# Ledger of designs, part 35: miniprotein binders against Checkpoint protein hus1 homolog (hus1)

Target 1, 271 residues: Checkpoint protein hus1 homolog (hus1), of Dictyostelium discoideum (Social amoeba) (q54nc0)
Amino acid sequence: MKFKAKISKASILLKTVQNIMKIYNECICHITPDKLRFIIQSDFNDGMQVFCEIQRSLIFENFTIESLSDNEIQFQLDLESLRRVLQSATSNGVSDIFTNLTKVRGGPVLHFIIKSGTSGTVIFQDIPIVLLTAQQMAQINEPTLPDPLVHILLPNLKNLQKVIDKMKNISDCLKIMIAMNNRLSFEVETSSGSISTFYSGLDHPQFGDHVLSPDLQATVCVDIKKFAKVLHIHQLKPSEVVLCLYERSIIVHVVLTDIMITYYLPVLIKN
Below, E stands for the ipSAE of ESMFold2; O stands for the ipSAE of OpenDDE; V2 stands for 0.75 times the mean of E and O plus 0.25 times the DockQ between their complexes.

## First folded at step 18 (miniprotein)

Design sk8 (from sj6 with K12I; at its last look DockQ between E and O 0.01; V2 from the best seeds 0.00; counts 0 for: pae O 9.0 > 1.5, off the site)
Fold by OpenDDE base, look of step 18:
Structure sk8 (fold): chain B 271 residues (1-271), chain A 92 residues (1-92)
Amino acid sequence: as target 1 above (271 residues)
Amino acid sequence: SEIKVTIEVGKIRIIVFVDGLTDEQLKALMERVFEYIEKMGVREVEITVEADSPEDAERLAEIVAEILRRYGFDEIKIRPEGDTVHITARRK
């Protein structure tokens, strides 16, 4: 088993890691010849899941991967550790960063070499990892969901984050309503009252070959703090972010150039 | 920066222009306006906040919303639109 690469877009990778780590620190990394995937599973983080896919060519140069399992490698890692490494590489200007899979006395690690272009300094860092088998990886699948009940493009995420940050102080339960007539609303309610924020004129992406009726609408409740965590993705300046409502979950699908991130949040069932 | 707050109560429209006031001063001014509105027994109010930036508009809208809650409005709808925020509030 071999893996080595030069990280060409450390800043993008750093921003990505910084965002997904807000969901959960432990992550599964899956490297294939074509893609770099980060997966956060629900079993450990109160029902939230994240599937992040990055085109390999965007992040890695001088890329080599060899494995008996179709040249794929999968392992568990601590995202904070990865963040630290990437931060070191980006903080002092332009640096060359190299990574490879190796083994030290303590077990398998991702080894990093950071070469400063200005100071001539070389920094070595290791991140301990847990290797996963192909069989283990096969059990980790992205949920297959049917077409959403309703879906809509989110407004400016930075502004939305501000709105949600204020609403989170009122209630933990965020009511989300999407109407297929280009309308989105957020509501929080307490015994003392309710606050609602309304958006109109938002576009609907095409899901499949079916066009939903403009008269269709759906409403769900989610944990506002969890939703707020997702909104930090505005830092990556995504081109489009789609919100999908299902009966038992919501999906936030983030589209970037050569990057896709999908967040899965459970719907709160009011007893 | 000039801020315009429009309050519509029934057939009455109150327009407040604020220039160079702090948030605290604005709050105090709005409270006075709402004291007046309270005397009218208003159940529904529409408020438009216009500012020089979306951030300012939102900030001011929150101030207004807080005042509305204090005066017993329990259904508050906020609709941001660029440099303008529209607020609709109702009392049961």
Scores: ipSAE 0.009, ipTM 0.245, lowest interface PAE 9.0, mean pLDDT 86
Fold by ESMFold2, look of step 18:
Structure sk8 (fold): chain B 271 residues (1-271), chain A 92 residues (1-92)
Amino acid sequence: as target 1 above (271 residues)
Amino acid sequence: SEIKVTIEVGKIRIIVFVDGLTDEQLKALMERVFEYIEKMGVREVEITVEADSPEDAERLAEIVAEILRRYGFDEIKIRPEGDTVHITARRK
């Protein structure tokens, strides 16, 4: 089993890691010949899941991967440890970052060498990892869901984050309504009333050949603190963020060049 | 908690961050560091081991010293100073 590479875009990888670790610090890292993936599926994260997919060619140069599992390698790692390595490389200006998987008697590690192009400093750091067994690997599945009830492109995320941050100080539950006539609303309820924010003129991206009726509308409730965590993704300046409502969950699809991040958040049932 | 080994070799500074590693993982990391240094052909190194306690600093310094001896450094001076251990090593 072999993995070796030079990391070519440490800054965007750092920002990606910084954002997904806000959901949970422990993740599964999955490396294939074509992709680097980060997966968060912990039950202790109240049903939130994150699937981050990065094209190998965006992140890695001089890439080698070899395993008996179709040249795929999966392991658990601590995202804070990875953040620190990437921060070291980014704070030193132009740096060459080399990484490889190595097994030692104390357990496997992901080995890093960071060489500064502007100083005579070389940094060595290892991150301990836990290799996944075949049984553990089989449990790594992105949820399968039917077509969404409704979907919409989100407005400016930085501005939306400010609105949601104010609302979360009022209530724990966020009511989200999407109407397929280009409308989106967010509402929080209190014992004495409600506070709502409305958006109009938002686009609906096309999924396949079918166009949903403009009369379609759906409303769900979610944990506002969890939704607020997802909105930090604005820091990556994504090209497209699609919100999809389902009966029991919402999905936020975040698209960047050569990066896709999908957030799954449970719908709350209020009785 | 942060544990740091700084190795000064001529004009080159090598920094090794140690966090969450077993002793076997640490030894393997340091062995790879000295393999890198050996390619440079140097005969003198100055090493600073900074840890969270004097006990950890001295334990790590002994690991470093053992590796230095394997690479032929036979003039090794070790000076503990609180949470830090200073090592100067020479070989012919």
Scores: ipSAE 0.607, ipTM 0.896, lowest interface PAE 1.3, mean pLDDT 87
ESMFold2 (binder alone), look of step 18: mean pLDDT 83; pTM 0.817

## First folded at step 19 (miniprotein)

Design sl1 (at its last look DockQ between E and O 0.01; V2 from the best seeds 0.00; counts 0 for: pae E 11.1 > 1.5, pTM E .704 < .8, other shape alone 2.748 > 2.5, off the site)
Fold by ESMFold2, look of step 19:
Structure sl1 (fold): chain B 271 residues (1-271), chain A 110 residues (1-110)
Amino acid sequence: as target 1 above (271 residues)
Amino acid sequence: SEIKVTIEVGKKRIIVFVDGLTDEQLKALMERVFEYIEKMGVREVVITVEADSPEDAERLAEIVAEILRRYGFDEIKIIPEGDTVVIVAVRGDPEELKRLAEEILKELKK
């Protein structure tokens, strides 16, 4: 089993890790010949799930991977540990970062070599990992869902984040309404009334050949603090962010060049 | 009294409705609202404020107008309609303001 590479865009990887770890710190890292995936699917994070997929060529150079499982390797990883390595490598100028899978005293680690171009210092860091078995791999899957009830492109995320950050100081429950006539609203209740923000003129991306009637609309409630965590993704400057409403969950599809991130957030039951 | 604040965000226009706010609450809200709206790049803003009297409506309108000018909206028209005031503002020439204000006046007369 062999994995080695040079990390070519540590800043992008760091920002990605920083955003995903807001959801949960324990992550499954899945490396294939063409992709790096981070998967958060834990019983301890209140039903939130994250599936992040990064094209190998965006992140890795001098890439080698070999395994008896179709040259795929997957393991559990502490995202805070990874963040610290990447932060160290990016804090004081340019650094060359090399990583490889190795074994230390009988335990597997993800080994990092950080060569600072400014100071000439070389730092070695090891992140303990837990290799996953074939059976454990079979449990790693993204939910398959039907077409959403309604969906819409989100407005400018940085500005939306400011609105949501104000609202989360007022209530834990965020009411989200999407109407397929280009309308989106967010509402929170106060002790004496309500505060609503309404957007119009937003586009609806097409899901395959299916086109929803403009008369359709749906409303759900979600945990506002969890939704706010998703909005930090604006820091990666995504090209499109699609919000989809389902009966029991909302899905946020985040599209960037060579990166796709999908957030799953449960709907709160009003009863 | 219930506080009602509704913000409608369109492609080129922001519309804000406020009701049930004191002068101090209106100042604080509008400054925060315009702080984040500044980054949206819109050139047209319409703000409707409900008041308890025509005198209060005019007073509240001046508070909003002052904040609008601070955020670069130099073309402003205040349209009093009894206990309601509508403030129309643009980041453009006076002709753009005139066009928008006429649209709003027609809507108010229905």
Scores: ipSAE 0.000, ipTM 0.385, lowest interface PAE 11.1, mean pLDDT 82
Fold by OpenDDE base, look of step 19:
Structure sl1 (fold): chain B 271 residues (1-271), chain A 110 residues (1-110)
Amino acid sequence: as target 1 above (271 residues)
Amino acid sequence: SEIKVTIEVGKKRIIVFVDGLTDEQLKALMERVFEYIEKMGVREVVITVEADSPEDAERLAEIVAEILRRYGFDEIKIIPEGDTVVIVAVRGDPEELKRLAEEILKELKK
């Protein structure tokens, strides 16, 4: 098993890591010849999941991977540790970052060397990892969901974040309504009433082969704090963010150039 | 506080972050670091070990010192300073070690 690469876009990777780590610190990394995937799937995160896919060519240069499992490598790592490495690389100006998988006594590590282009400083850091088998990885699947009940493009995420940040202080339950006539609303309930924010004129991306009726609408409730965490993705300046509502979950699809991030949040069932 | 080892080699600085590593993993990392340093043809090094406790700092310093010896640094002085340990090492010249150590001690007292 061998993995070696130069990280060419440390800043993008850093921002990605900084965002997904807000969901959960423990992450599965899956490296293939074509893709770098980060998967957050834990029984401890109340059903919230993250699937992040990055084109390998965007992040890694001088890339070499060899394994008995179709030249794929998968392992568990601490995102905070990775964040620290990437932060060190970006804080000192333009730096060359080299990484490789190393099996050492005491367990496997992801080795990093950071060389500053402006200073004579070299940084070494190893991140402990847990190697996963192909069989274990096969058990980690992205949920296959049917077509959403409703879907819509989110408005400006930065502005939306400000709104949600205010609402999160009022209630833990966020009611989300999507109407296929280009309308989105958020609502929280208070002891004295409800506070709602309405958006109109939002586009509906084509999802699947079926065009949903403009008269169709759906409403769900989710944990507002969890939803707020997702909205931090605005820092990556995504081109499009799609919100999909299902009966038991919502999905937020974030589309970037050569990056796709999908968030899965459970719906709060009002008993 | 991040546990780190800083190695000064001439005008160059090497920083090694060791947080979360087992002792064996740390040894392996330091070996790779010293392999890198050896290629530089260095005769003297000043190493600063920063940890969360004096005990951890001393333990880490001992590991580093052992590796230094393997890489031909036969003259080593360890200077504990609370949660920090300074290691001064020279190849084959005890007088040079003494001089370097004295200089470091003067700087630490300032």
Scores: ipSAE 0.734, ipTM 0.894, lowest interface PAE 0.4, mean pLDDT 90
ESMFold2 (binder alone), look of step 19: mean pLDDT 71; pTM 0.700

Design sl2 (from sj6 with F17S L29S Y36S; at its last look DockQ between E and O 0.73; V2 from the best seeds 0.00; counts 0 for: pae E 10.3 > 1.5)
Fold by OpenDDE base, look of step 19:
Structure sl2 (fold): chain B 271 residues (1-271), chain A 92 residues (1-92)
Amino acid sequence: as target 1 above (271 residues)
Amino acid sequence: SEIKVTIEVGKKRIIVSVDGLTDEQLKASMERVFESIEKMGVREVEITVEADSPEDAERLAEIVAEILRRYGFDEIKIRPEGDTVHITARRK
């Protein structure tokens, strides 16, 4: 098993890591010749899941991977540790960052070498990892969901975050309603009433070959704090963010150039 | 629990950062660094070991000192300072 690469877009990777780590610190990393995937599963984080896919060519240069498992490597890592490494690489200006998988006494580590172009400083950092087998990885699958009940493009996420941040102090339950006539609303309930925010004129992305009737609407309730965590993704300045409602979950699908992030949140069951 | 070892070699600074590694892993990491240092023909190094506690710092300093000895450094001075240990090493 061999993995070696130069990280060419450390800043992008850092921002990605900083966002997904808000969901959960422990993550599965899956490296293939074509993709870098970060997976956060529900078993560890109160039902939230994150599937992040990045094109390998975006992040890694001078890339070498060799494995008996179709040249794929998968391992568990601490995202905070990775964040620190990437932060070191980006804080001191332009630095070359190299990474490789190394086996040492005590177990496998992800080794990093950061060379400053200006200060002459060389930083060596090792992150402990847990190697996963192909079989273990096969058990880690993205949920297969049918077509959503309703879906809509989210408005400006930064602004939405501000709205949700205010609402989170009022109630833990965020009521989300999507109408296929280009309408989205958020509502929280208080002892004295309800506070709602309405958006109109939002586009609906096309899913599949069918167009949902504009008369369709659905409403769900989610944990507002969990939803708020997802909204931090605005920092990556995604081109499109799609909110999908299902009976038991919501999906937030984030689209960037060569990056795709999907968040899965459970719907709160009202007693 | 981040452990940081800073090695000053002339005008060059080498930083070894370890997070969550075993002592064995740390030792291995440090050995790789010293292999590089040896190739540089360095005769004097200044090392700072930073840990979460004085006890950890001292333990790590001992590991570093052992490695230094292995690589031919015979004059080693260790100065503890709280959760930090300063090491100066020379070789002929």
Scores: ipSAE 0.209, ipTM 0.694, lowest interface PAE 1.5, mean pLDDT 89
Fold by ESMFold2, look of step 19:
Structure sl2 (fold): chain B 271 residues (1-271), chain A 92 residues (1-92)
Amino acid sequence: as target 1 above (271 residues)
Amino acid sequence: SEIKVTIEVGKKRIIVSVDGLTDEQLKASMERVFESIEKMGVREVEITVEADSPEDAERLAEIVAEILRRYGFDEIKIRPEGDTVHITARRK
């Protein structure tokens, strides 16, 4: 088993790690010939899941990967440890970052070498990991989902975050309504009624020839604090953020150049 | 606060981060570094161990000192300074 690479865009990787670790600190890292994936599953963080995919060519140069599992390697990783490595490299002027998987007497580690181009300092950092078998990884893969009930592109996330943060002080439950006639609303209940924010003119992404009727509408309730955590993703300046409503969950698809992040949040409805 | 072992050999500085490692992983990582230092043929090293507490710094310094003895360094001076331990080591 062999993984070796130079990290070419540490700043982008750092920002990505910083955002997903707000959901949970421990994740599964999955490296394939084409992609780097970070996966946070529900059994560690109260029903929330995060699937992050990064194109290998965005992040890695001089890339080598070999394994008996179709040249894929998967392991558990502490995101704070990775953040510290990336922060060190990003803060130290011109630095080259090299990484490789190695197995030592104390167990497997992800080995990092950070070379300063200006000072002659070389930093060695090891992050302990827990290797997963391909069978363990197969149980972790994202299941195929049916079409959502309704979906919509979110408005400006930074502005939306400010609105949601105010509503967070009023209630724990956020009602989200999407209508396929370009409308979106957020509502919280108060002792004397409700407070709502409405958006109109928001686009719906197309699904090839499949078209949802503009008469379709759905409403769900989610934990407002969890939804607010997802909105911090505005810091990566995504090109599109699609909100999808399902019977038992909502899904937020975050699209950036060569990066896709998908958040799963449970709906607050009793089974 | 960071947990680090800094090794100075001539004009070169090698920094080994130890955060999140077990003692066995730390020992293995340090052994790899000292194997490289052995190939350089150096007769004197200056080492700084930084930790979150004096107790952890002393524990880490003792691990480093044992590795130094294994590589033939027989003049080892250890100077604790709060959360930091300074080690100077020489061999013939």
Scores: ipSAE 0.006, ipTM 0.489, lowest interface PAE 10.3, mean pLDDT 84
ESMFold2 (binder alone), look of step 19: mean pLDDT 81; pTM 0.802

Design sl3 (from sj6 with D23P; at its last fold request DockQ between E and O 0.80; V2 from the best seeds 0.77)
Fold by OpenDDE base, look of step 19:
Structure sl3 (fold): chain B 271 residues (1-271), chain A 92 residues (1-92)
Amino acid sequence: as target 1 above (271 residues)
Amino acid sequence: SEIKVTIEVGKKRIIVFVDGLTPEQLKALMERVFEYIEKMGVREVEITVEADSPEDAERLAEIVAEILRRYGFDEIKIRPEGDTVHITARRK
């Protein structure tokens, strides 16, 4: 088993890590010849899941991977540790970052060497990891969901974040309504009434070959704090963000150039 | 404050972060660091070990000293200072 690479886009990777780590610190990393994947699936994160895919060519240069399992490597790591490495690389200007998988006494580690281009400083850091088998990885799959009940493109996320930040102080339950006539609304309830924000003129991306009726609408409730965590992704300046509503979950699909991030949040079922 | 080892080699600074590592993993990391230093042809190093406690600093310094010896440094001076240990090492 061998993995070696130069990290070319440390800033993008840092921002990605900083965002997904808000969901949960423990993450599964899956490296293939074509993709770098981060998967957060834990029973301890209140049902939230994150599936992040990055094109390998975006992040890694001088890339070498060898494995008995189709040249794929998967392992568990602490995102905070990775964040620290990436932060060190980006804080002092342009730095070259080299990483490789190393099996040492005491367990496998990801070895990092950071060379500053402006200073004579070299940083060494290792991150402990837990290697996973291909079989274990096969059990970690992105949820397969049917077509959403409704879906819509989110408005400007930065502005939306401001709105949600105000609402989160009022109630823990965020009511989300999507109408397939280009309308999206958020609502929180108080003892004295309700506060709502409405958006119109939002596009609907096409899913498959099915076009949903413009008369179709759906409403769900989610944990506002969880939703707020997702909205921090605006820092990556995504080109498109799609919100999908299902009966038991919502999906926030974030599209960037050579990066795709999908958030899964449970719906609060009022019994 | 993170546990770290700073090595001054001439005009070059090497910083080693060791947080979260087992003792064995730490040793392996330091060995790799000194392999790198060896390639530089350095005969003298100044090392600063910073930890969260005097005891931890001393333990880490001992590991560093052991590795220095393995890489041919025969004049090693260790000076503890609170949560920090200073090491000066030379080789012929």
Scores: ipSAE 0.781, ipTM 0.936, lowest interface PAE 0.4, mean pLDDT 91
Fold by ESMFold2, fold request of step 23:
Structure sl3 (fold): chain B 271 residues (1-271), chain A 92 residues (1-92)
Amino acid sequence: as target 1 above (271 residues)
Amino acid sequence: SEIKVTIEVGKKRIIVFVDGLTPEQLKALMERVFEYIEKMGVREVEITVEADSPEDAERLAEIVAEILRRYGFDEIKIRPEGDTVHITARRK
């Protein structure tokens, strides 16, 4: 089993890791000939899940991967450890980052060498990993869901984050309504009534082969603090962020060039 | 525990960050570091091991000293100072 590469765009990878680790620190890293995936699906984070997919050519150069499992390698990894390595490389100006999988008696590690182009300093760091079998990886599944009840493009995420941050000081439950006539609203209950924010004129991207009636609408409640965590993704300046409502979950699809991140948040059983 | 090793070789500096490694993983990391240093062909190194405890610093310092001897460093001076160990080594 062999994995070796040079990391060419450490800043994008660092920002990606920084954002998904806000959900949970332990993840599954899955490397294939074409893609790098980060998967957060843990019993200990209250049902929140993250599936991140990055095209290999975006971040890896001089790439070699060999395994008996169709040249795929999967392992558990501590995202804080990876963040520290990427931070070291990004904070010292222009740096070359080399990584490879190393099998040692005490367990496998990802070995990193960071060479500064300006100072000549070289940094060595290893991240311990836990290799997964193909059978173990098969148990890590992105949920298969039908088309959403309703869906909509989110407005400016930075502005939305500010609104949601204020609302979370009022209530733990965020009511989200999407109407397929280009409307979106967020509501929290107060002691004397409610506070709502309304958005209109938002687009509905096409899903599948069918067109939903503009008369359709749906409302769900989610944990405000969890939804606020997802909104930090604005730091990556995604090209498109789609919010989908389902009976038991909401899904946030985040699209960037060569990167796709999908967040799953449970619906609260209330309204 | 968290350990930082700074290795000064002439004008160059090599930094090793250690966190969450088993003793065998730590030894393997240090062996790869010195394999890299051997390519520079230096006769003298100055090493600082900073850890969370004197025991961790001394444990890693002994691993480093063993590796230094393997690469022919004959004159090794080790000075513990609390959570830090200083090592100066020279070879023929």
Scores: ipSAE 0.748, ipTM 0.929, lowest interface PAE 0.7, mean pLDDT 89
ESMFold2, look of step 19: ipSAE 0.736; ipTM 0.929
ESMFold2 (binder alone), look of step 19: mean pLDDT 76; pTM 0.750
ESMFold2, look of step 20: ipSAE 0.740; ipTM 0.930
ESMFold2 (binder alone), look of step 20: mean pLDDT 77; pTM 0.754
OpenDDE base, look of step 20: ipSAE 0.780; ipTM 0.936
ESMFold2, fold request of step 23: ipSAE 0.734, 0.704; ipTM 0.927, 0.921
ESMFold2 (binder alone), fold request of step 23: mean pLDDT 76, 75, 76; pTM 0.744, 0.742, 0.746
OpenDDE base, fold request of step 23: ipSAE 0.771, 0.772, 0.770; ipTM 0.934, 0.934, 0.934

